# VH-VL binders against Uncharacterized protein B0228.1: the designs that were tried, part 4

Target 1, 207 residues: Uncharacterized protein B0228.1, of Caenorhabditis elegans (q09220)
Amino acid sequence: AVVTPSIENHKMENASVTISKVPISHRPRGFTAGSDSKKLAVQRFKLLISDFLSDAQLSKSIDVAAVGMHKGKSMDDILDDVYTRLRRTLSTKQISELAKAQKGLVEDLDEKSAKLVKARVKRMIVYSFDPAAEQIHKYATRPSMAFALIAETINERFVGSVKDLIRDVLTPKEYDIFRKHYHPHIFKLDNIGNNTEAVRTTTHETF

## First folded at step 8 (VH-VL; from c5 with light chain S93G)

Design e1
Fold by ESMFold2, fold request of step 10:
Structure e1 (fold): chain C 207 residues (1-207), chain A 120 residues (1-120), chain B 108 residues (1-108)
Amino acid sequence: as target 1 above (207 residues)
Amino acid sequence: EVQLVQSGAEVKKPGESLRISCKGSGYSFTSYWISWVRQMPGKGLEWMGKIYPSDSYTNYSPSFQGQVTISADKSISTAYLQWSSLKASDTAMYYCAHTEYDFLTGYDYWGQGTLVTVSS
Amino acid sequence: SYELTQPPSVSVSPGQTASITCSGDKLGDEYAHWYQQKPGQSPVLVIYQDSERPSGIPERFSGSNSGNTATLTISGTQAMDEADYYCQAWDSGSEYVVFGGGTKLTVL
């Protein structure tokens, strides 16, 4: 039942943008006790990826992800762990919005193609984030060090490259249909540019 | 299986130094936070601070920073709480407790407590 | 960091449902945990991660965390549930462990 998209033709372009630029054991200048790496990670996620989830849902999802990364779990398992807990917290409105997006995707493609499209998007996310997860496992002595690395990984350039790969792994038709039903309300697919924060009304699909 | 065993009760005079201990067994000592928690007679639980033994990182509650020293000896799986000069107001029960992930997991094992009595 | 506020006491009759609240500025953004402490004993974890029950804790114990208030609920309260209860969370800014002031549950 698992569908693995063909992503190998994108590896060379992605590898350089997914690599952590700073070791966990070496903090850049300017660090103070007032810095909150988890809140920064939440803020960046909402700005660049999705504001579909509440601050509470995101904060707790990032906790679960940080533990999985520190333990060395695969990104697939980490996303499954996050989704298992997150599902139980979704509001009626969120459930309705996800159902509407899924229904639209199925109507415009068909059941089998809709599942394949979502699986390919998930594969791209896993492909892009696995190297960061491996670095956290290798270098985060304390579990909470994961939050700083997660916040550093969620930046405009890296997230932009992930969005480009999602577009590239789908046919133009599949991408347009996925975007029609998920963007911007569930998953932000456009790049921000100058970080204006003018309108941020979307979040990405959970797995 | 998993155990946190604390050193025995102490009766001390003001001005004396004291170090109490918390020995962990049955788990990977360096992969768990150890917190120290004070409970004054008839009062609630007060978090004093914690240590991550893997790198000896400590983090103190503002109420206790500069008042106590938290340390660990990884070679014997033991955490310590130390006063350089006890006061009568240090009379309390002191617990150690551990957690794997301080932001996610609860403190699932607690020591039996060490009663410290400080009086003339 | 932030503080966690609990009512000092809660009284219920046997068989009734007890609810103990724990409120804090950003508590909804963190997992809440609950501890039971009986006289002369160490605290025991009874709820973790808002709503999960450790092995050996009766099903009548449940928890929730919404709107910056965590709630420990004990259904069918028994005399043996009479104890002090503490909530606990984490502050992401300071990385402090934060305990509530405690609630004495009395079963009349």
Scores: ipSAE 0.818, ipTM 0.914, lowest interface PAE 0.8, mean pLDDT 87
Fold by ESMFold2 at other seeds, fold request of step 10:
Structure e1 (fold): chain C 207 residues (1-207), chain A 120 residues (1-120), chain B 108 residues (1-108)
Amino acid sequence: as target 1 above (207 residues)
Amino acid sequence: EVQLVQSGAEVKKPGESLRISCKGSGYSFTSYWISWVRQMPGKGLEWMGKIYPSDSYTNYSPSFQGQVTISADKSISTAYLQWSSLKASDTAMYYCAHTEYDFLTGYDYWGQGTLVTVSS
Amino acid sequence: SYELTQPPSVSVSPGQTASITCSGDKLGDEYAHWYQQKPGQSPVLVIYQDSERPSGIPERFSGSNSGNTATLTISGTQAMDEADYYCQAWDSGSEYVVFGGGTKLTVL
């Protein structure tokens, strides 16, 4: 008898991150990646986090991240490795759009505050992903097994919890300014599953 | 010094079995993929399959699945390519090559090649 | 099926720039690598990760990869560059290693 993996959802609610234990063969409906875990990770990243980067940029960034996770690097070092390669591939348009967002952040805050806001956002990303990276290192005996684990980590519940943490570590003013300049074209800050149009109803009461 | 040293040339007849070897040194053998590559006379490179020695996971090209067996012995840092029944069409040069991350790094070291000749 | 297509041959005069292409569906989504093979020798890695040169490879070798095409470029081509050249990538679905058919570079 073989014990089948199960999902432990309660750990994600505590802003703690665990690797999903659902087998890769149980993927959400509507994705076109089939059994290709790297394509699934790219599709989930674009849907939940950012469609600013091209498929090529994302695919190669995920390659670099998978290597870092397999080697047991810290999430800080992994992000540095990814950015070092990714910055060389940015188009003139992408560079201009990033510069515009940075300029707007500095103008609406000061230079010091803008730097601190971005540092806090990065810290929440590192804090949230570091345990997942550690689990990937522990469980991915072959390098490419990291892709399935990365794809499973990038889900609505986990990404939603990271977005909530980002909001929590910024003042309302800081969050609104960061959102103004980065959302949605660089960094998606709204949760997909929470998109409900308000239905306004009126009631008329008479006696 | 990183080295991949292959076994010597072989002259065989159709129907015979054969196992050739690729011994790695100067690196962590279990942390690198070993691929086997065929080159028929006057032709290009053909990927046959690969092994990850740490867990013996193999992945074969569809053209070679069921035609050869790839294995490794971690205790002596050696990978193997094996035929149970050679054909004349197996006459070729066979290379081993290694890479740390198959999706990211290139095959930076190659063995010297093993010439296999199969003739009646 | 996933294939990498190269021209069978490319000819250049000494000192000119040689350009060898490698085409595959969305090849730019994967890292491409290039190997040089001279007669009677094992392949040698000359470009990895699209555009990086290993130690000992001359500066005249460069590479690019975007869209469906990777390109190996040899500037100031010398007689010693005459060889067969192979591109190689990785298929994420099957995890296969994929080689192009090879290109014979002739320096006339």
Scores: ipSAE 0.820, ipTM 0.914, lowest interface PAE 0.8, mean pLDDT 87
Fold by ESMFold2 at other seeds, fold request of step 10:
Structure e1 (fold): chain C 207 residues (1-207), chain A 120 residues (1-120), chain B 108 residues (1-108)
Amino acid sequence: as target 1 above (207 residues)
Amino acid sequence: EVQLVQSGAEVKKPGESLRISCKGSGYSFTSYWISWVRQMPGKGLEWMGKIYPSDSYTNYSPSFQGQVTISADKSISTAYLQWSSLKASDTAMYYCAHTEYDFLTGYDYWGQGTLVTVSS
Amino acid sequence: SYELTQPPSVSVSPGQTASITCSGDKLGDEYAHWYQQKPGQSPVLVIYQDSERPSGIPERFSGSNSGNTATLTISGTQAMDEADYYCQAWDSGSEYVVFGGGTKLTVL
């Protein structure tokens, strides 16, 4: 995956992001990380976003991201720092799968359009996560507290909003082509739990 | 020029109290973890615990919990390791070391060590 | 709380490659760091973040970390490399700093 920092500024919808003042040690049901916030963040990332990376790759990428967020770096810089370290660890199979996805995207669009689609996807991720990174910088007084805040940010509601924004920023054709080549192994683009059991709640909640 | 300067060697008797110090300079003292590390004669490095001076949060190795107290004085950029009652088995070299991010960065600066000798 | 296991000693001839291992459950999920300690001296960081070399550390020092094992490699080993070597990692569950037991490298 190539991400360019020179993408045009576009008027984009801002995803709603909040970090709750609820005690950080509180964890959602269905995860087995116990009180280990970094393992919880890894598990949530794999469940909601992508299982393309190994536990080791994710754990170390989250370390780099946590430092960048604690220092108040922009999400653009954080993603660059993560990629710089992560690229050294990609397997031959992972590199081949990324190359195949990119070639398919270029074949179905063209090189310029494929580059723009990927840049818009990155822009939506940056746009959506920048406010959360700012909150982590502000509220993680001790560096390791960033892990709990990252795990809290990676929740079904927020990730679902980012996925919806990605769909909305691409044309239907662009989205279908991007999905064809990247979903589900590189990026999970469908929402989880499209089996609707009615659950009555009297409160709005964000994680 | 980052520097960690420890207090001088100590010769003590069993049952006495002791506080040794580690003064940091050349960096933002409150933004770095300080760990204390024991090395008994002829033995390896043993992590005792750490402090984050910004909020005074401490985290102790189970082997040292309740055996020592780690503290810091931000106003003079100094961390402390303290015993309320020394034992002969506390005879060792004690190092302080710092790291910015305990999960990511290594301990890149170490104090010179404080030799503590406890004998009757 | 997990342990990091190192061989107590490694011997190598001058000019040969020394390999010092550090084993721990899922150690590859954390960054590993390596310290050199010569007699009467404080430890010195020689490899950090698995494979990065601090300024002033010779290029013959390298490192890796995957699965359960981190490895410090010294190519073209010299007499001055004779020292004790410690690996170190961080446990995300306890937030403890964990040192290996140390390895004495002898250059004969």
Scores: ipSAE 0.810, ipTM 0.905, lowest interface PAE 0.8, mean pLDDT 87
Fold by ESMFold2, fold request of step 10:
Structure e1 (fold): chain C 207 residues (1-207), chain A 120 residues (1-120), chain B 108 residues (1-108)
Amino acid sequence: as target 1 above (207 residues)
Amino acid sequence: EVQLVQSGAEVKKPGESLRISCKGSGYSFTSYWISWVRQMPGKGLEWMGKIYPSDSYTNYSPSFQGQVTISADKSISTAYLQWSSLKASDTAMYYCAHTEYDFLTGYDYWGQGTLVTVSS
Amino acid sequence: SYELTQPPSVSVSPGQTASITCSGDKLGDEYAHWYQQKPGQSPVLVIYQDSERPSGIPERFSGSNSGNTATLTISGTQAMDEADYYCQAWDSGSEYVVFGGGTKLTVL
């Protein structure tokens, strides 16, 4: 029922500086050996990114992603692997909501522009997460170690920077239309609250 | 072709030590988990523990922690299950099995089993 | 960690459909796998990742996992399907391998 987006050849606008402002690091307190890092990754994904998928759908999607990261696959290939499995588990309601969002995007932009908007959003997701996937491949000697590293990557500051990049690669009009049809039900494009700095200051040390 | 070949049957007395083996071939030994599984006569499968040979990480079932030692020698693609002091209740069939990704793939190859009999 | 519960036995007539269940807390969040074991033999993987069939396993074997219950289904059951069947999953908190207690399938 849905048409997967195709990616046209395009240049990244100005994304390289953003990656350097949100470094990904390995610290002992960030790796929770013996804790349920997969459940933490699911919880953080639902809180910061999207609660559109069920816990079961996310848990199994993270399994597929962890294998891909451990094998050293690109984020593009990992997303394809996840989607191939996930699409077969979507409910009729989830399929209808995705179709409605796509239809609205096409109506407000046109088919070609809607395709390009989605391609640029996907490019920024890939750009932002590829370095984390490479770190996971390098440091996860066992596949299950990937879960802790995934959970560490899904944090308020990093996810916020990805949301900022998505906003930056679209014109204001394109962003407003994308947000109108996808936020918040399919993707959370706003931060949790206006107390982000207070939460950051009181909850952890940072560099 | 992938194979897991276990050491032969053992007849032992209580208090004796024992080490049984599981030799893997036809795959990348260090990239697969090896689990040991006990099956007591007429009973079901019981997971004992597993090892990831690449870094020797072991994870034991609480029922078997401190009761057995799991190890591997990756130079000869062999995993081991070891008792320091056997009990009659250790009489069982012991299987090794492997999986590439313990949270995703099943145990797709099993050894033939090693029968361990412990009696006076 | 959690336990996987299976019925101790299931009986069917040849040609009928057999259904073997496996229940556990949060099992729906994990992939379930199924093994067949005939007397005197090692277990053989018959279903993996909830519903996938390894090469060489007949199409009459199928699987599902929903609502914390995984189900192995054998349609058109044959006498040669008589065996013990075990489900297995993974616990994300402990990283333990978890086996069900097993189900003896009898084909009368």
Scores: ipSAE 0.806, ipTM 0.908, lowest interface PAE 0.8, mean pLDDT 87

Design e1
Fold by ESMFold2 at other seeds, fold request of step 10:
Structure e1 (fold): chain C 207 residues (1-207), chain A 120 residues (1-120), chain B 108 residues (1-108)
Amino acid sequence: as target 1 above (207 residues)
Amino acid sequence: EVQLVQSGAEVKKPGESLRISCKGSGYSFTSYWISWVRQMPGKGLEWMGKIYPSDSYTNYSPSFQGQVTISADKSISTAYLQWSSLKASDTAMYYCAHTEYDFLTGYDYWGQGTLVTVSS
Amino acid sequence: SYELTQPPSVSVSPGQTASITCSGDKLGDEYAHWYQQKPGQSPVLVIYQDSERPSGIPERFSGSNSGNTATLTISGTQAMDEADYYCQAWDSGSEYVVFGGGTKLTVL
């Protein structure tokens, strides 16, 4: 029931899908000087991306991600590092919920198509966050400065753009089925505010 | 081999200045935090503050802010703890220790300690 | 910032399991680390990141962190384990390093 993050290179493209690049941002609204940037990043993640994980699980996952970004690791490697530690902390209930979502996805598609849908979602997340990770590596002089930059990156505009990209790389049927089994508990796919479209969450860090 | 080698024991009088040192070797000095930790006789470990040598950023415990100065000289891979005017209550063992990521990794290596005795 | 509370002492018979706790309001959101200090020696890291054991630390040492309480566990406790033990964490708001008050483990 636990899905291992893909580390495959972005060189392989789906010839049936046109993909646009998501703009990156290092200047999200809402940051406060002197605030607890890690707690802000946790709060923003839960609001915009997913509340499936506990505060403790998210806080520690963000620690691992911050180190990877500061070291200049690829998002694929960062997600692998996060998953390796996070999986040891998942409750029986969380594992069961992930297994149920996976089973539903396979039943409503097929095993091959379900794998492809999840791989495309992960590739869009990696594609979208790699530039931000590179900027964090470049500008975070001290390791803990990464937290403020992570919190700035997790904003409504950027996360909304990643959700739009996920929708665009799936067929309407694939998106509706993915949404049925993962939204909103595992991934938040809707945008906040006056956006009336159903939009998938952009993160695989919740595994 | 990673080592943190501290300067030798000091016997001082109240009001005197003092600077003790912690020399790192066997690792990338500028990529690791150095913390200073006080241990008064028979007491526990007290974090005093830390420095990130790459940019000289310091962060002090409220108990020690304004009481000591932490600095580093990257060219010789050495961190310093300094008093401008010692008090008898500064009598303690002082350790340096390093960590790569203060929020994630533990303090892997500790210096041997510097005993500072302040008495009339 | 927050404080880490440890019992001042713990006593155990040789061969039994020792359990040393460390509690703090913010501890569940942070990785906890543990240090052993024997008389006249510098502290030695024995557990890091809640439950990881550095190379050279015996398998009888283990750790956990849940419910804002970190626990160092020594199974099959030996006389050489008699020492002071300190937990340590990081405060994300202040970026302070926080040590517990220490626990004296006695092996009777």
Scores: ipSAE 0.819, ipTM 0.914, lowest interface PAE 0.8, mean pLDDT 87
Fold by ESMFold2, fold request of step 10:
Structure e1 (fold): chain C 207 residues (1-207), chain A 120 residues (1-120), chain B 108 residues (1-108)
Amino acid sequence: as target 1 above (207 residues)
Amino acid sequence: EVQLVQSGAEVKKPGESLRISCKGSGYSFTSYWISWVRQMPGKGLEWMGKIYPSDSYTNYSPSFQGQVTISADKSISTAYLQWSSLKASDTAMYYCAHTEYDFLTGYDYWGQGTLVTVSS
Amino acid sequence: SYELTQPPSVSVSPGQTASITCSGDKLGDEYAHWYQQKPGQSPVLVIYQDSERPSGIPERFSGSNSGNTATLTISGTQAMDEADYYCQAWDSGSEYVVFGGGTKLTVL
């Protein structure tokens, strides 16, 4: 069996990302022309969230996050700022779905364990995003440049690394229960298409 | 106290150049966008363009691109709006206003306005 | 690059609720702000970030933004509320500041 720490090949980008000093529009090779960097950043976050949040909710949450990153706030404070604004806009359906997921988590784990599982997931999100937020603070000379840097940083490989960390910080039982109640409607948790296939197939070569 | 103080009224002839100013105080001048807004007599507000004084980045409305120059002098916390050749149709009130985050915050402080009159 | 459309005029009796709309393609994806301008005066921010009220603005002013439309609402409208009102948003594609054409509120 191959442990997950050994799955680091050239196809997968780790959570540490170097942010370019130059605007994305000034590096034509290897970058898309950033005609709307904010819309691109929104699309990149959908790799994690699915369609649980509306485009409007996600777009405005990213505005709040971009300000926090530009100001150099901690990811903990940024997430608090985002949640404070976002929760005022949740529909009754969204509130009901979150309550249902939380109730299921508590029923399958108990109240204390459910709280700890959610705290660890939040810690992994903070851990994954803190280095990127620090780089955005350093390099986003104007506030709106944060959108281009966010879009550059948050790609499918980065999102896959976040999902891997969430799985690794939970026991198999905790992960299965968390996934049961939150995936795929609230959180996209599966790493289908990440290069984990290469790790899992090496057993075949041992004969 | 946050203030944006604009230069005084101007009476000009067509073809003359003009530069008007907007001096900011009571806030971090380099961390706020300054926008210029035109209001022709009896008409609405028209965004002309903005500058981020920290790096002098400017962004102009298509209607004003090439018609005016927006600049700033960080050392005296002052933004400028400049014409190289005025037209009679430039007769208007001109406001400066500031915002910290153009995509998030509103323009919470406005200058008193500078009336520019261009006539023969 | 998008346009914000407001009705040119809204009339209301004192004490009634006034509603001023601002329409733009997917305006609900951006924060909307509202400014009051009385004759001979600079604009004053009365609502920001869709629904937030700056300090000193009466509670009768409120705002919302959903879909294509932002709305400024003034409950218990008073004669002193008679003014021009402008909505404003940010276009993410061009990074332009966009103002609506303005609405004259008449209290009669």
Scores: ipSAE 0.785, ipTM 0.901, lowest interface PAE 0.9, mean pLDDT 85

## First folded at step 9 (VH-VL; from c5 with light chain Y96A)

Design f3
Fold by ESMFold2, look of step 9:
Structure f3 (fold): chain C 207 residues (1-207), chain A 120 residues (1-120), chain B 108 residues (1-108)
Amino acid sequence: as target 1 above (207 residues)
Amino acid sequence: EVQLVQSGAEVKKPGESLRISCKGSGYSFTSYWISWVRQMPGKGLEWMGKIYPSDSYTNYSPSFQGQVTISADKSISTAYLQWSSLKASDTAMYYCAHTEYDFLTGYDYWGQGTLVTVSS
Amino acid sequence: SYELTQPPSVSVSPGQTASITCSGDKLGDEYAHWYQQKPGQSPVLVIYQDSERPSGIPERFSGSNSGNTATLTISGTQAMDEADYYCQAWDSSSEAVVFGGGTKLTVL
């Protein structure tokens, strides 16, 4: 990665990568001894990332993810394992909502561009969470310790950095269209932040 | 072949100590939880506690905390259940069982059971 | 820290469908497992992860878990299915193993 001159508004791909690679041990601990770490992870995921899944769906998805992380699987493989189990439990309403979001994305972008946008979003999620999964594999002696580490990873600062990466890898038009169809129900894209770029989405819209 | 082989039946008097064993073979002993389960005559299964042999972490049912000790010896792939002072009410069948991921997988192999009889 | 409640007994005629329930606060958030125990024998896992069958378990055994109730269903019940059945789950707050009280299935 090359830092560009100020003329290109300081592309922050390396800075975002550096933030994402910070070991979880450097982050503030967000847990109290004796608390239910899996329920905390569920609550944080719903608050910061998505409330699309039911508590049951999310709790069981986190179980599958925790096993994958403990075993040292790649985030790509973990997401595949989660989806394989989760897809059997989606309601007809959830399936319809996903189909509607995809259809809208294709209509506003075209099929090729919609596919690329989703691939870039997935790439940033995988890239951001792979280091955390590696830390969980390294430090979780028992499988259930992964829940505390997952809950610690899902915090405002880290999730905010992932959302910033997603914004950075999409054009303003692509981001506005993705947000229109997926935010906030399927994927929460807003930060609690002080960044003007996070607020100004409409100035990049083509008339 | 995965096996959990328990020590033989015991006949004891109240106040005596006892340690029974559960030897695992055919799998990675340190990567599986071992639970101990009591079944009193004519009654259901009661979870007593579990151990993760890799780090010797134990977790006890509140009903059995302080009443028994669960331990493991990784070098011989063996888990133990121990009483310092038996009571007549400890008369029961005791099973060991294992699971790889306690929040995800079931207890897929069980020992044959150890009958403990405590009588005056 | 929650209990799993099962009916103490269920009776069915041969060939009928048996249904054994297991209810618990928070059970819908956890995977449920089921064990069969015949007199004088160790328990045998018959359903795991709500609805999966281990190899060697007949297709007439099935399971589900929704609304904090897990259900073991045996279709075409046979005399050899007569046994005690236990549900089991995990408690995330204490990391404890939880067994239901058991259900005696009688085939008459």
Scores: ipSAE 0.743, ipTM 0.883, lowest interface PAE 1.1, mean pLDDT 86
Fold by ESMFold2 at other seeds, look of step 9:
Structure f3 (fold): chain C 207 residues (1-207), chain A 120 residues (1-120), chain B 108 residues (1-108)
Amino acid sequence: as target 1 above (207 residues)
Amino acid sequence: EVQLVQSGAEVKKPGESLRISCKGSGYSFTSYWISWVRQMPGKGLEWMGKIYPSDSYTNYSPSFQGQVTISADKSISTAYLQWSSLKASDTAMYYCAHTEYDFLTGYDYWGQGTLVTVSS
Amino acid sequence: SYELTQPPSVSVSPGQTASITCSGDKLGDEYAHWYQQKPGQSPVLVIYQDSERPSGIPERFSGSNSGNTATLTISGTQAMDEADYYCQAWDSSSEAVVFGGGTKLTVL
């Protein structure tokens, strides 16, 4: 009864993403060109992943992540470091919105299933970003070079692939319930520039 | 444990060259930024520039670009600030300071300062 | 590349709370740090990452950073706190280090 997805599922080719091989000129549709790699990373995060956090919260979270990546920490450890600092800055409104989403997830599934859904989503994020973090550690000679590599990693194609993987590791019911409570404010699950129904229909036909 | 020890005070004439030093100990020298900071008599702190000794990358304040040279010799854990031709207006206290991550951590250790006096 | 603006001076009586501001466009998007400098001495880091104290810095020192303004606060100000104070941040566009102009704290 257990369906185990292959850990070798296709992902963005990270072996070719190096500072010397990948120029920082790529910009997804809807972004402005800039010389500020950290600002670009913030803009891309808000457009493709989530606008739940403020610019200040994102900018400082990306600082913490860049340090972790430069040091060669795992994405699990990096996310823990980010959450440790970020949670102290969340507003009462942000905390309430997160609690409401969690409550809805538990009500529509159950406590055990809700925990498993969130764990699987986190695992897929870690799986997808670990290779990029390893490349940043290997090739970011100076700490601030990590910002350019982070901005390059957060692009339409790569983020779209992560979203597809999240859909693939959940049942259609689990995905629809997670989406109902988290999308789009807390976590954007649709690809920018694509029809939401077309993407959802394709995913549901697959599993 | 961490120390930044700067070279001694200098008294120079206009037109002379000068190189002052900042020796780091008690930490991984190549993994920390070294910044040079000028303080003119009675004035505030002015960032001059920084070096990452691992790859010798330098970044200068626009006010100091082309006016000084920042370098490092990682084999002896030492950073340098150099003038090819001193001016009287270069009379100031010069500090080195280090930080591991310039966008996240503060400058937690400073050298004792090097007083440079340039007069006829 | 931007500038950080501090008041040139702040005066307080012993035991009062001193508040030193540092203003810069979108300064709250960067970590702010604070340095104390007494006459004839090197600067000493007293607050980093907006609000954290290095080991050995008294609890009466605190900091905040939001919007355009970072603030260093010294509660129960003592004569030994009389010094110049500088804020510092990082400019992501140029990767430059930026210091404020400094504030002379006088304890009278």
Scores: ipSAE 0.811, ipTM 0.907, lowest interface PAE 0.9, mean pLDDT 86

